# Designs tried in a protein design chat: miniprotein binders against Pentatricopeptide repeat-containing protein At3g56030, mitochondrial. Part 18

Target 1, 310 residues: Pentatricopeptide repeat-containing protein At3g56030, mitochondrial, of Arabidopsis thaliana (Mouse-ear cress) (q9ly43)
Amino acid sequence: STVNPNPTASPGRRTCVEFDNLIFKAGSSGDFEAVRRLLNSRVVNACFNTTATFKFLTNTDSYSSSLEDLRRILPQTDAGYTRKHSYETLIARLCKLGRIDDALVLINDMAIGEFGLSTCVFHPILNTLTKKNRIEEAWRVVELMRSHAIPVDVTSYNYFLTSHCYDGDVAEASRVLRKMEEEEEGVMSPDTRTYDALVLGACKSGRVEAAMAILRRMEEEGLSVLYATHAHVIGEMVESGYYALSVEFVMAYAGKDKRLDEENLGSLASKLIKRKRFKEAKMVLKEMSVRGLRMGDALREFHEKNVLQS
Short names: E, the ipSAE of ESMFold2; O, the ipSAE of OpenDDE; V2, 0.75 times the mean of E and O plus 0.25 times the DockQ between their complexes.

## First folded at step 13 (miniprotein)

Design TH20 (from TH15 with E10M T17R L99E; at its last look DockQ between E and O 0.84; V2 from the best seeds 0.68)
Fold by ESMFold2, look of step 13:
Parts: sequence; structure tokens; C-alpha cells
Structure TH20 (fold): chain B 310 residues (1-310), chain A 111 residues (1-111)
Amino acid sequence: as target 1 above (310 residues)
Amino acid sequence: SRRYLELLIMFLILMARQLIQEALEALDRGDYETARKLLDEAIELLKLALEYAKELGNEELIRLIEKLLELVEKARQAIERGDVRKARELLREAARKLEEALEELRELEKR
């Protein structure tokens, strides 16, 4: 036991960031055998792939890496979790780069190799296609999921729903919800993301009071309301000129979650200042002060000059 | 339980509620063209809500939405002929029916 490293507490074990950096250097220099070895060894070190793992892969052809080299070495990674997760991570990277056809090639590689195809690999593809308004292609991917016996889950449908709601397209959003009911009748319930999409849809249609009613319904149902959902409502109220309503909204939710209060009131105050609504902004800042909420530097400066000195 | 249909009907009715309220405000300021356009949109949403209420099979909800749609359509026609007082009266009655429909949806969810 003079030098007998403890496998659970060994000093000098590589971190996930160190593995990602090593993979970046190897991939950038075209050393794909090193990439393969690092993908295997990082899992042994409990350092799993991240969104940075394949950052060396870009859309510029002058770079030292290519998809064909990755397609060659991925089957050569350790079977099981290592290989499956490497495919999943690479597919997500290709989707981030907008290379959907390449991601689908990897789906086929996984299917042919019987490497454990699952729902996880399809979600980034659907997300990317729907955000880019390539809706017909996204539905074809849903059919591909079905052809592999991969269930089309709430998350998958929510990508479509969110896209239509972002566009303010109530008719198409309605069609998606009806389809969710027809195909998933009695199996699934609306979740937080379903409600978030409807709040977004109401906001994009300019119907902020409907959006607030949906938020109240989420609270009545005990669902967790996303901070981003509140931000959509606040943003739409200010953009539409509903300044008094925006103050009422943040005050109605104040007192339940200090972090949410800081975000909601702070964000509103900043937006009101930008639009020169100083009377309303001072009301919000006074409330932040009374509640002991933290302010960013710009808000603190405004508060000191315009509220405390008055 | 058909929870996505219930949510969809609730969403459409909430959107229609705001459109009706905005139409009333437009009538109060004399902007009859805006009021008419808002009611046209509300009618489209209510027709969809009725279709889905029929699919859901809730007879009370169907009855409420049918009456609601009748009231809004009559209000829209009253605006076309310049009968603003009648239009306002019909829209206030529509607002009551709309709240009854939302209450029915809440009771259905509890079941």
C-alpha cells in the first residue's frame, strides 16, 4: 500500500473538462484514434460526455475533423453506455450545427449496428426542425420514430406545440393538442411544458390576460411554473404597452419565491426604465426595496438616484 | 379522462374571453371596426371550442358554448347595423355564459 490508489478518491484523476479539452485537441488535429480512446477512458473515470465533447466538429471543411472519421471510430468504442452515449452526444452536436441529414445517418448507423436506439436521439432532431419551422420534416422524423418502435412522447409533441404557439398559430396548436389526445388518450397528461407552450401562444397572439389565466391554472394544478414562462408574460405586457397590468402581475406573484420575485420585479423594472416609464419603474423598485430583494448594479443606481434621494 | 381536449377547450375559451372584453372596450371608445374584427376572431375560436366540446361529449359544455356563440354572433350583427347598446348587452350576457363554461371545465377536471 505504498502507492495503491483508491479508485474512489485517487488524486490527479481527470475531470470532465480535462477530457473535453483533450478530445478537442485530438479531434482538431485529426487524431481520431485518440478521440476513440478518450471516449472510452472518460467513462471509466466517471466523466461523461457533455455539450462540449464534440465542439471540434464544425461546419467549416478546412477543419481537421470530419463526420466520416467519427462514423468509423464510434462503433469501435466500448459497447454499452459508452458507445450509445457517444452517438447521442454526436447526434445532438450535429443538430446544433443544423446538419439534420447527418444526424439521421447516425440514427441509421445505430439501428443497423443494434446499438440501443432510443427516444433520446430523436428529441434534439425534432427540437431543431421545429425551431427552424421545418414542420413537415419533423413529422417525417416522427414517422421514423414509429418505424423503430420508439414511442412519440409528450416531449416530442411539445416541440411541435411550442413552435406553433411561438408563431401565434392557434389553429395549428389546436391540431397538435387534438392529435396528442387522439394518439395518447388515457395514457398521458399535460405537463409543465404543455402549459408553457399555451402561455407562449397566448402571449404571441397579444392575449396577455388569457396567458395569466393559464398561469393561474398551472398553480391551481400544482404544476411548477418555469421562470421563462413568467418572463414571456412580463415581456409581452411591456411590449404591448400594458404597463399598469405588468405591475399588477408581478405583485400578484410576489411573496412566494424570493428568486422568482427578484427576477420578475427586476426584469420588469429594467424594461420599464428602457421604455421611459419611470413612475411605474419607481413603484416596482420601492417594492423590491421593501421586500429586501437584490438589484443589479444598473437598477441599484437608478433606485438610489430616483427613489431614495426623492 | 380526455385531459388534452379539456385543456384545449379551456385555452380557446380564455382567448375568446379576452377578445370579447377588448371588443367591449372598443365599443366604449367608438371603434366599431376593431370591435367587429375582435368578435370575428372570437367566433372562430368558439366554433373550434364547440367542435372539441362535441368530441368530448359533455352536453352541458356543448349547450353553454352554443349559447355563447349565438350571443357573440348576434352582437357582431348588432354592431354592423349600429345598435351599440344591444351589442354591449349581448356581449355582457356572453361573458356570463363564458364564465359558466370555464366553471364546467373546472368541475370536469375534478372528476
Scores: ipSAE 0.657, ipTM 0.898, lowest interface PAE 1.1, mean pLDDT 85
Fold by OpenDDE base, look of step 13:
Structure TH20 (fold): chain B 310 residues (1-310), chain A 111 residues (1-111)
Amino acid sequence: as target 1 above (310 residues)
Amino acid sequence: SRRYLELLIMFLILMARQLIQEALEALDRGDYETARKLLDEAIELLKLALEYAKELGNEELIRLIEKLLELVEKARQAIERGDVRKARELLREAARKLEEALEELRELEKR
């Protein structure tokens, strides 16, 4: 994740990357007092924690001692946002390390200390568990949320929905949507991730037309479409042999976002080449060239050899 | 606002629509076994859609889905009897009713 350096940072302000590097150095050296000070200072400097903030914490021999030290100093950070945000960031790091039990320990620390436990704190845990297909454990985490009087939001349910849709399990996906309906009226509505999951489900079931119809409905409702949603459709179209349709699809959505276009058209071109659909691949590459889109090295080579020399 | 039920019904109907279209294509290829299997799956999805439509309480949508189920079941039976012409006719009618059901759902979303 290229942390776009906030270009508006006055030349004298430390960047998020600089803070992350300082915290890394302090944490790696065992100077957790410095870590505490830096966590406080970065918020004051409007540099939020990132996924790299606690990168010094790894699954090594020092893991247990480092975690213990972190658990000691986090309660000593500035009350309110700084402390809450630090816990959230560390919980996310623990989830990335596969340390779900330790993440739950930190949640308990937050609950006991009244450090502002909220729904968003649970998102990394739910995401990790559902991606690993640990669905029963994920539901136990939902029950834990409820036990702390924390509302289960759309994002939480979308993790389950996405997991079932990934598996092509329409029945379980339907059950999740039904549960979402049972929540307090007006509190929740289908969002971009909800629709993305359904598109994924249709694609995984080999139902490209249904996926396209869902995508169109999403657009009609004014929801932003994710790159992932396009990727699902493109992937399934090519896999199902809808080569002409895949070209039409990427062309229809091209022109709104250059980066998205580079990814969509580039990905499609690569897939078409792998399938020896050279005519369609050439059309896509030509369009990329006309639009001034960046090509990867392999695509560029193919374009030079087969499009420009022909 | 029963937005999730509406979305769910829409999803199921869209999936069923594609299955019916694929069944028609299978019939055109003379693949009657595939056509039958596709229709069986469509029937299951439409049954689920009907349950949720009943929960939603939309009488028009209920009637449309019930009619869809009838048409698809009759089409399946026609295939079993070897009456491919009748099966095609019934599935075309089902496709029209699916569009009507989708339109009904769109109208509900505007309210």
Scores: ipSAE 0.596, ipTM 0.833, lowest interface PAE 0.9, mean pLDDT 91
ESMFold2 (binder alone), look of step 13: mean pLDDT 89; pTM 0.905

Design TH21 (from TH15 with E10M A23S L99Q; at its last look DockQ between E and O 0.86; V2 from the best seeds 0.00; counts 0 for: pae E 1.52 > 1.5)
Fold by ESMFold2, look of step 13:
Structure TH21 (fold): chain B 310 residues (1-310), chain A 111 residues (1-111)
Amino acid sequence: as target 1 above (310 residues)
Amino acid sequence: SRRYLELLIMFLILMATQLIQESLEALDRGDYETARKLLDEAIELLKLALEYAKELGNEELIRLIEKLLELVEKARQAIERGDVRKARELLREAARKLQEALEELRELEKR
């Protein structure tokens, strides 16, 4: 007449770190059935996969036994979000390891299994290939996306654009922009990374005034500027002898982001000191002190000796 | 509508603008070889800009860039024959036309 009570509550709800640690232990010991179960159960605990989830998978070489075991168990994870996100996370891990061919094998596994292949799954592959200057291979991945009827988005094209602009290759950057204009599905529009790539291209060509003009147009459009873009502009201004303009530039952008201000003002001060532009450097260091910005040891010593003495 | 083509043309025009200004500065210091090389680069960029302006179909921009190419090519020839005064005159006119092209692009962005 008695009714079985519900199962007793587990001792506590696991965190994402705890799930990643359990998966690491299970994968390292070869218990891939445990890996499968943990991938399923972590979603119930609102603990989604992280960059640490597949850290037990190491080695930059192609196929390993751990990958083959993962290829066997991933189709057996819970359908929907759990399985799709497990594939996405593993593909990103393989790209981090430099194992692009293995990542492409998983793309094919997802396609055959009909597990929800989408544009974002390709992003780490494109990013890795373009950063390694393997541009022809990256375009082949774009063709693979087409073969699966997967749209190529602004983020995907921006990886190519940024790579060509970093190399100062205006002709190839122009071809990418033209392809972005020709893209038929979805209305694509330039975003902050598109403009930042062009600023980078102008800087790498030594054309600081053109870079500044593009930055002004970004501001007119209400777009924020990336940290790395600021660094390139500041560096080129000093290399080109625009010392007063460089000080004006960092002061105009100061007050928006304290970490950015520390990097911009600090970097500029160091570059000005190296060029023996001590008047300008003192102005920058005084401003850093007034704003409470952190200085490295060398800048702090220079500031104490040359600015605070007065 | 054609936002990436407009951005591309703007990029090329801005780059050409700085090349023209640097060429003028090189002329002022007597560095004619540098001035000529900068103009050759500007001509290359303007030819690309013209190609894309034609794809865009903007007649005013096409007219401006065609005039720009004429002015810069004549300025390069003037440098080759030692006519620095004429080269500077032509490049200053080109700089004004570059600003007109940039303004045309600004009006397109607002639409």
Scores: ipSAE 0.560, ipTM 0.857, lowest interface PAE 1.5, mean pLDDT 85
Fold by OpenDDE base, look of step 13:
Structure TH21 (fold): chain B 310 residues (1-310), chain A 111 residues (1-111)
Amino acid sequence: as target 1 above (310 residues)
Amino acid sequence: SRRYLELLIMFLILMATQLIQESLEALDRGDYETARKLLDEAIELLKLALEYAKELGNEELIRLIEKLLELVEKARQAIERGDVRKARELLREAARKLQEALEELRELEKR
């Protein structure tokens, strides 16, 4: 979980962006001692690492040398949270680069050094592997977690569940849910991502009504709904030709979050226009305008030409 | 709490419900082949749901799903015989039983 830096940082404190820029410059110049100092200072200033922190590490000729230097300096960071957080951030970066083997090397470094290896450290790896449909390898990572006496949490299982649901494989999805039920600590319960996966599965199978029913149940359980969940439903509704229903859907959920509304209504309007469903698109754009929602340039142009001039 | 089993059963029943509804629509269009295929898929999902219901140990849910399987199978057979009227009747009854099953699951979640 990338802890969003508290926007209330006092004007005199370095921002997360500033730290990322400094680390980028230091890392790009090969000054890894500066990187070490900045990683320490960042936490002291309550500016957590971001996905951009190790952006200087790229799949270039300098990759191997830079990684070696990072592996050298990370153990030298402040013990506890700073060090653990730095490893987690770097592992996430390696996953983004597709360097899963190197991420596993860092996990081994953490294990040997006792740097606070935990379930969350494995999440980026599991996410990357399952998204790439490397399911067998992902299960090997789960076994690695168990070998280190690290519990497999709901989040870890949800990556598998999501992958199978994306493929429309109900049987494998069912098997994953069954495994989640069998998990020893009995403390596991379905969460937002679990329901999201099932909605995705229903959508990918062309079963929009089932998807909506699952979404309703999710809300009844008091779980927060992800943007992605709405996007699945909207996408499938439009694809299946349920244009009127898609409009009703986005309108029913509108008014709770402005940003979410901008995304949902904007996305739907774009899709409707692409499908030449101009009547429905105009209704959505009108609603966006009435609510004062931001439109992208293309939608704005369409709105001006077709709604305001009509 | 067998929360994941309950969720799984709910998921399967919801999927089956939609398949039955789509099968009814296919029958209305005279697309008997599609209607039959949809019911075959529904039967597979309901069989899976039955297995998990048995694991959950809810006798009422087991009974409901067994009845659903019977109704859907009879509907499939009716389509094969060309008795579309009977097939529609059976599927409508199945749809009602599916709602009862969902209600039963909701009650379990409140306990």
Scores: ipSAE 0.620, ipTM 0.839, lowest interface PAE 0.9, mean pLDDT 91
ESMFold2 (binder alone), look of step 13: mean pLDDT 87; pTM 0.878

Design TH22 (from TH15 with F11W; at its last look DockQ between E and O 0.87; V2 from the best seeds 0.78)
Fold by ESMFold2, look of step 15:
Structure TH22 (fold): chain B 310 residues (1-310), chain A 111 residues (1-111)
Amino acid sequence: as target 1 above (310 residues)
Amino acid sequence: SRRYLELLIEWLILMATQLIQEALEALDRGDYETARKLLDEAIELLKLALEYAKELGNEELIRLIEKLLELVEKARQAIERGDVRKARELLREAARKLLEALEELRELEKR
């Protein structure tokens, strides 16, 4: 697919979208010298790589040749940020394609070339492995990080924690938190992602009241409650059949953050409609209308047909 | 302080609290098998909480959680022998002890 040009760009300078389009065209046609030049020049123009930068690399019959050409030219990009970010972006692309072994080859390329391995190049690998429930492989990647004297950060541990909490595996989630205590002893407090995982874990264990207590704890600590955290609670309440409680929950949090309200009430309404809980959905949509909250197209159509026409 | 370990213990205690409350509700409606199953889950969570309370080294938390395990185990046994009144009494005492454990954790965080 194509991305619209940025209409607000200053005259005479390329945008990030323009650089990505040029790189796509060059890579698709086999002009990897142009790819190398564009990777260098985009950084000079304060246009950093995106998830679209290596979109021309796919899992088609020709993908092997494209990766080999990228492996040849990346060492030839400008040293420092440009080369590191190019590797980071390509590693993330390979992870999206499910090509973890190739991503690890690039890790080795960076190590041999002494291009400055850091924790951030490992993040997409850990994220992908934990989301796919390949936990043993993910811990082996942690061992690889340690063999290069690369610190395992809170973000890395949170991938494991979230995975175990998603499975409702309280014992394994507890062991990860224990490991985080060893690494972070006295240095850092749990962050918003840590609390989000614990809310998720309580929800997946069927303990929505415990999940709400953790949410209150997040607020007491001054942590910003993520939209995703609220979504976990709302989703679990609806999945467990607690429709009245779900409406009560979103109403209790409404009024302080309009964007959060739009997400929470909109998401709940959509889930209630899917479950054919039309009475509850109408209540939520009516409240959204009264509060002046924006609705998506599907919700507006339902609201007009079922609330305004009634 | 050891913030991840304190949060972990709190997380386990909060979930155990909900399980105990649900078990009391199950007893009130005569669903003794559900009550027993919920107590089994609470015991597993409390065993984990005790393990980490020992690692934290807080003697009051250890004492509270050890008492909690005793109360919940005795409540499960009371359900087995049909002594529902005794089981309710023990679980209400456990609920109060769970609140004490949460307060102890709050005092640790203030420090």
Scores: ipSAE 0.702, ipTM 0.911, lowest interface PAE 0.8, mean pLDDT 86
Fold by OpenDDE base, look of step 14:
Structure TH22 (fold): chain B 310 residues (1-310), chain A 111 residues (1-111)
Amino acid sequence: as target 1 above (310 residues)
Amino acid sequence: SRRYLELLIEWLILMATQLIQEALEALDRGDYETARKLLDEAIELLKLALEYAKELGNEELIRLIEKLLELVEKARQAIERGDVRKARELLREAARKLLEALEELRELEKR
């Protein structure tokens, strides 16, 4: 009796990419019942939605019909996490498409249906509005949050702070920080994004030394520094003619993360070359070589011609 | 913990510090107009810092910022009168007091 061990091929756990592709095909063909089933199955398979999940929804002639179908089927998804996560993902997609009004409609759907409306659902909307400098509208969204008894968190305020800092508006940035202080929930403290915004603000105002001091303060507080924060400082240093300081800066922070080092040193080298600061550029490229850091093609060519052949 | 106000005041003072340093450099180059503009901006930032320091309720910090404002204003006036030597002296003193203000803020943050 040859017990053919039927290898229970554990149904190969579908990847997030596979689910996204299946949802894309279903959504593109108008099979929204399949979309519903796939959204449910995805969570059961521990595959979360991604930014590509609703990629089939585009600003085309089918947009309105597709959105209507999505609004119909989302309430029919499994209650709790699946449904909430699906709404959040779709809202983020709508924000990416610039469809803020439709995103707000979905917020209303969630409120009426009691589908777990929370602060994080509003983040994509606030981020999009503030990036587009639609500040008044963004504040109206904050008021909407409050009307639903949803707390305004640090992340929400940081969008406003970042926007004002990007514009170099110190006064408005200061007002935002004050508002953050006034939030009664007492649990709010400045985070990495708060400090990043202040670094950005200092850079945009041409105060790179102040920016560096804030960056040092971040480190003292044990906060992780974002790549974007380094990029702000490097960019402003070079723009302001602080070439020696820029080299010192990237060298001081080098050695912790190879990828970060590749980006920082590579970016600096490129900027220095554009400014015809060849001496400093060569120093940076030499350091990249010594550390075994990957160079882009343009930098590699420059290095070969000007550093190795000399 | 008034962490946001403390951070805000620190941010403003750091920027004012750089402005004053740049003003000193401008004076050394004989660029009095640039120096004046930089000091005007520094005064604005220090006024904001003072407002928030009052809200914070730190008496020592308030006194320091008030003194800073006085020094920078006097320096600006000295430039207008053509007394560059006096302006430089006042700004150097202001720079020292800015460091004291930053130290005071750091002590507050440790509590």
Scores: ipSAE 0.805, ipTM 0.922, lowest interface PAE 0.6, mean pLDDT 92
ESMFold2, look of step 13: ipSAE 0.677; ipTM 0.907
ESMFold2 (binder alone), look of step 13: mean pLDDT 87; pTM 0.874
OpenDDE base, look of step 13: ipSAE 0.804; ipTM 0.921
ESMFold2, look of step 14: ipSAE 0.678; ipTM 0.904
ESMFold2 (binder alone), look of step 14: mean pLDDT 87; pTM 0.873
ESMFold2 (binder alone), look of step 15: mean pLDDT 87; pTM 0.872
OpenDDE base, look of step 15: ipSAE 0.805; ipTM 0.922

Design TH23 (from TH15 with L102F; at its last look DockQ between E and O 0.93; V2 from the best seeds 0.73)
Fold by ESMFold2, look of step 13:
Structure TH23 (fold): chain B 310 residues (1-310), chain A 111 residues (1-111)
Amino acid sequence: as target 1 above (310 residues)
Amino acid sequence: SRRYLELLIEFLILMATQLIQEALEALDRGDYETARKLLDEAIELLKLALEYAKELGNEELIRLIEKLLELVEKARQAIERGDVRKARELLREAARKLLEAFEELRELEKR
């Protein structure tokens, strides 16, 4: 589902970027019938909507009625995937613009039109509200989901969990996990993002050793930590002054994914150099050299001057 | 199975474990105020873990966490009266009980 279905179309066929550009031009000029046609035809060409599809919709006066025109034409798009994905994409765009109330209007439009509300259309609303610390409003959106018999999934709960963990609020994070348990026996189970949120919570509380224990638990279950989560944990260890532990951490994960190793060891070395922790940085750079890992130019210069000469 | 509840208890116990180890290090430095604050935080986490262990219905885990709370409370009180040797003894025993709690959680996963 992360694969671009049409990254390089054959000559004479439109690409996803071309469809987005045509929709931008049509929407910007007020030609919403062209927007409707392009939304239909792009799916026929295996060119699905992107974060750029509704970029012509902004918060400026030049687009003051564009949402109302989109509300008029979206019901007229091809039924099924095309219409559902158009609503999903537009809702996500409105969330990016900070227009949550407008996103909720579209939810209601989908409900009235019976256009197939699903959990995915609510995800950007929940994500935005939780990131902005509008937790009470986010729970009201969950109640709205329930009122439409839309299942609340692990992804939905993980937005709340991640928000509380980012704040270091273990008590509130615990309450979210308890609610996830209440979702009937065997319906949901912890996923990689659930564990990643707990790693983040431990790190934000200054408990990086607890974070490492959770990462080891994930590995034992065959789960992997996202590259971004590794980078965050490394950053928190360095910020907290756990330099030796940070080196131990990257070494414990080294050897399984060369690209991950390059990111982890490289970013750690850079952070250690910034903090003037040259002893630890040299250890990391020596290990990068031994393993044949690529270094950026700045790291290579440091390594040649300070490690190979010492 | 109760996988979210088991994960929550594990998370709380892992956090408490690090707090207790940090408190031991603070005692070794003579930083008794930091040690006391860390133990207060550990007590709050263990109380929450006990609530969820009771909800889970695992009698052995309940007994382990109740003993942990007793040990940590006594250690905090020992710090207040200046008995640092006793506080260290109690916290080392608490660390051993935390290992037993981890093993019980692992046994629940196997069942």
Scores: ipSAE 0.601, ipTM 0.871, lowest interface PAE 1.4, mean pLDDT 86
Fold by OpenDDE base, look of step 13:
Structure TH23 (fold): chain B 310 residues (1-310), chain A 111 residues (1-111)
Amino acid sequence: as target 1 above (310 residues)
Amino acid sequence: SRRYLELLIEFLILMATQLIQEALEALDRGDYETARKLLDEAIELLKLALEYAKELGNEELIRLIEKLLELVEKARQAIERGDVRKARELLREAARKLLEAFEELRELEKR
């Protein structure tokens, strides 16, 4: 979740970007005491850490020393939210770097120190492992969560579900959903990501109609639809040669969100052009123009040459 | 709340529905091998659906899925015998039963 810059930040407060830059400078120079102070000050100023906070930590020769220094200073941050949030952010950074073992070390640090270990701390690890198809290792992390009496939430399971659906493995996807049902009653319910995964699974299996039916069911349940969900359907429709249907699909969902429309219609137009489906592409581009949607340079050029001059 | 089981069964039935429809289309094209393969996959999904329906304990849904399995299996056998007309009839009936299964699931979800 991109922390929306709090628009209500009083004009005199440092921005999240400013803090990230200061932490970057401090971390890059090896001034980890400054990093500690800045992490504390950041929370006091209601500027939460971002994915860029620990960007100074990279897979370079200084990685090990920097990580050691971070492990030393994080326990020294303000107790409670500041400390917990700092660990969470660093764990996420480690996952981005592919340093899963080191992320697990930090989890152990949190456990030993009683720094507020929670389900959300494990999400980046599970996400990274499942995306890399390291499923067995991901399940071991789930067991680690349980060993610490941390509940496994829907988000955690959705990573597994998404991975299996991406592979088109309906059987394993089914098994994951079954496991979700076995969790404590009333605590868990299918969410946007659950349905997204199923749509993905149907698409990856070449079953576009099923995917659309699931999407409709999602809407009937009042769940918000992700851009990714539409992208799955559009991609599979074009891949399967359902060009007319793809146009109908994007048109049916157009008008609710301009940005979403720009992405959906633009993506579809590009795909259609690539497939030399110029008639359908022109229809989409015409609609984009009528709606005042922004076109990328390539699409704009195509539109000018083929739609406006015709 | 057995919401995940319900969703799972719905997903499986939706997938099976499309497979059956594609099998019908394959039959119309004279592609019997493809039709058979699609039905084999549909049978697998319906078996899974049946397992989960049993776990859910909905007798009507169980009955419907069992009937679907029977129809699809008979259709597969009809294809193997070269009786395309019978296969098509059976699959059309299966498609109707699938709609009934969906209706049953929707009723469960409202409770």
Scores: ipSAE 0.730, ipTM 0.893, lowest interface PAE 0.7, mean pLDDT 92
ESMFold2 (binder alone), look of step 13: mean pLDDT 87; pTM 0.872

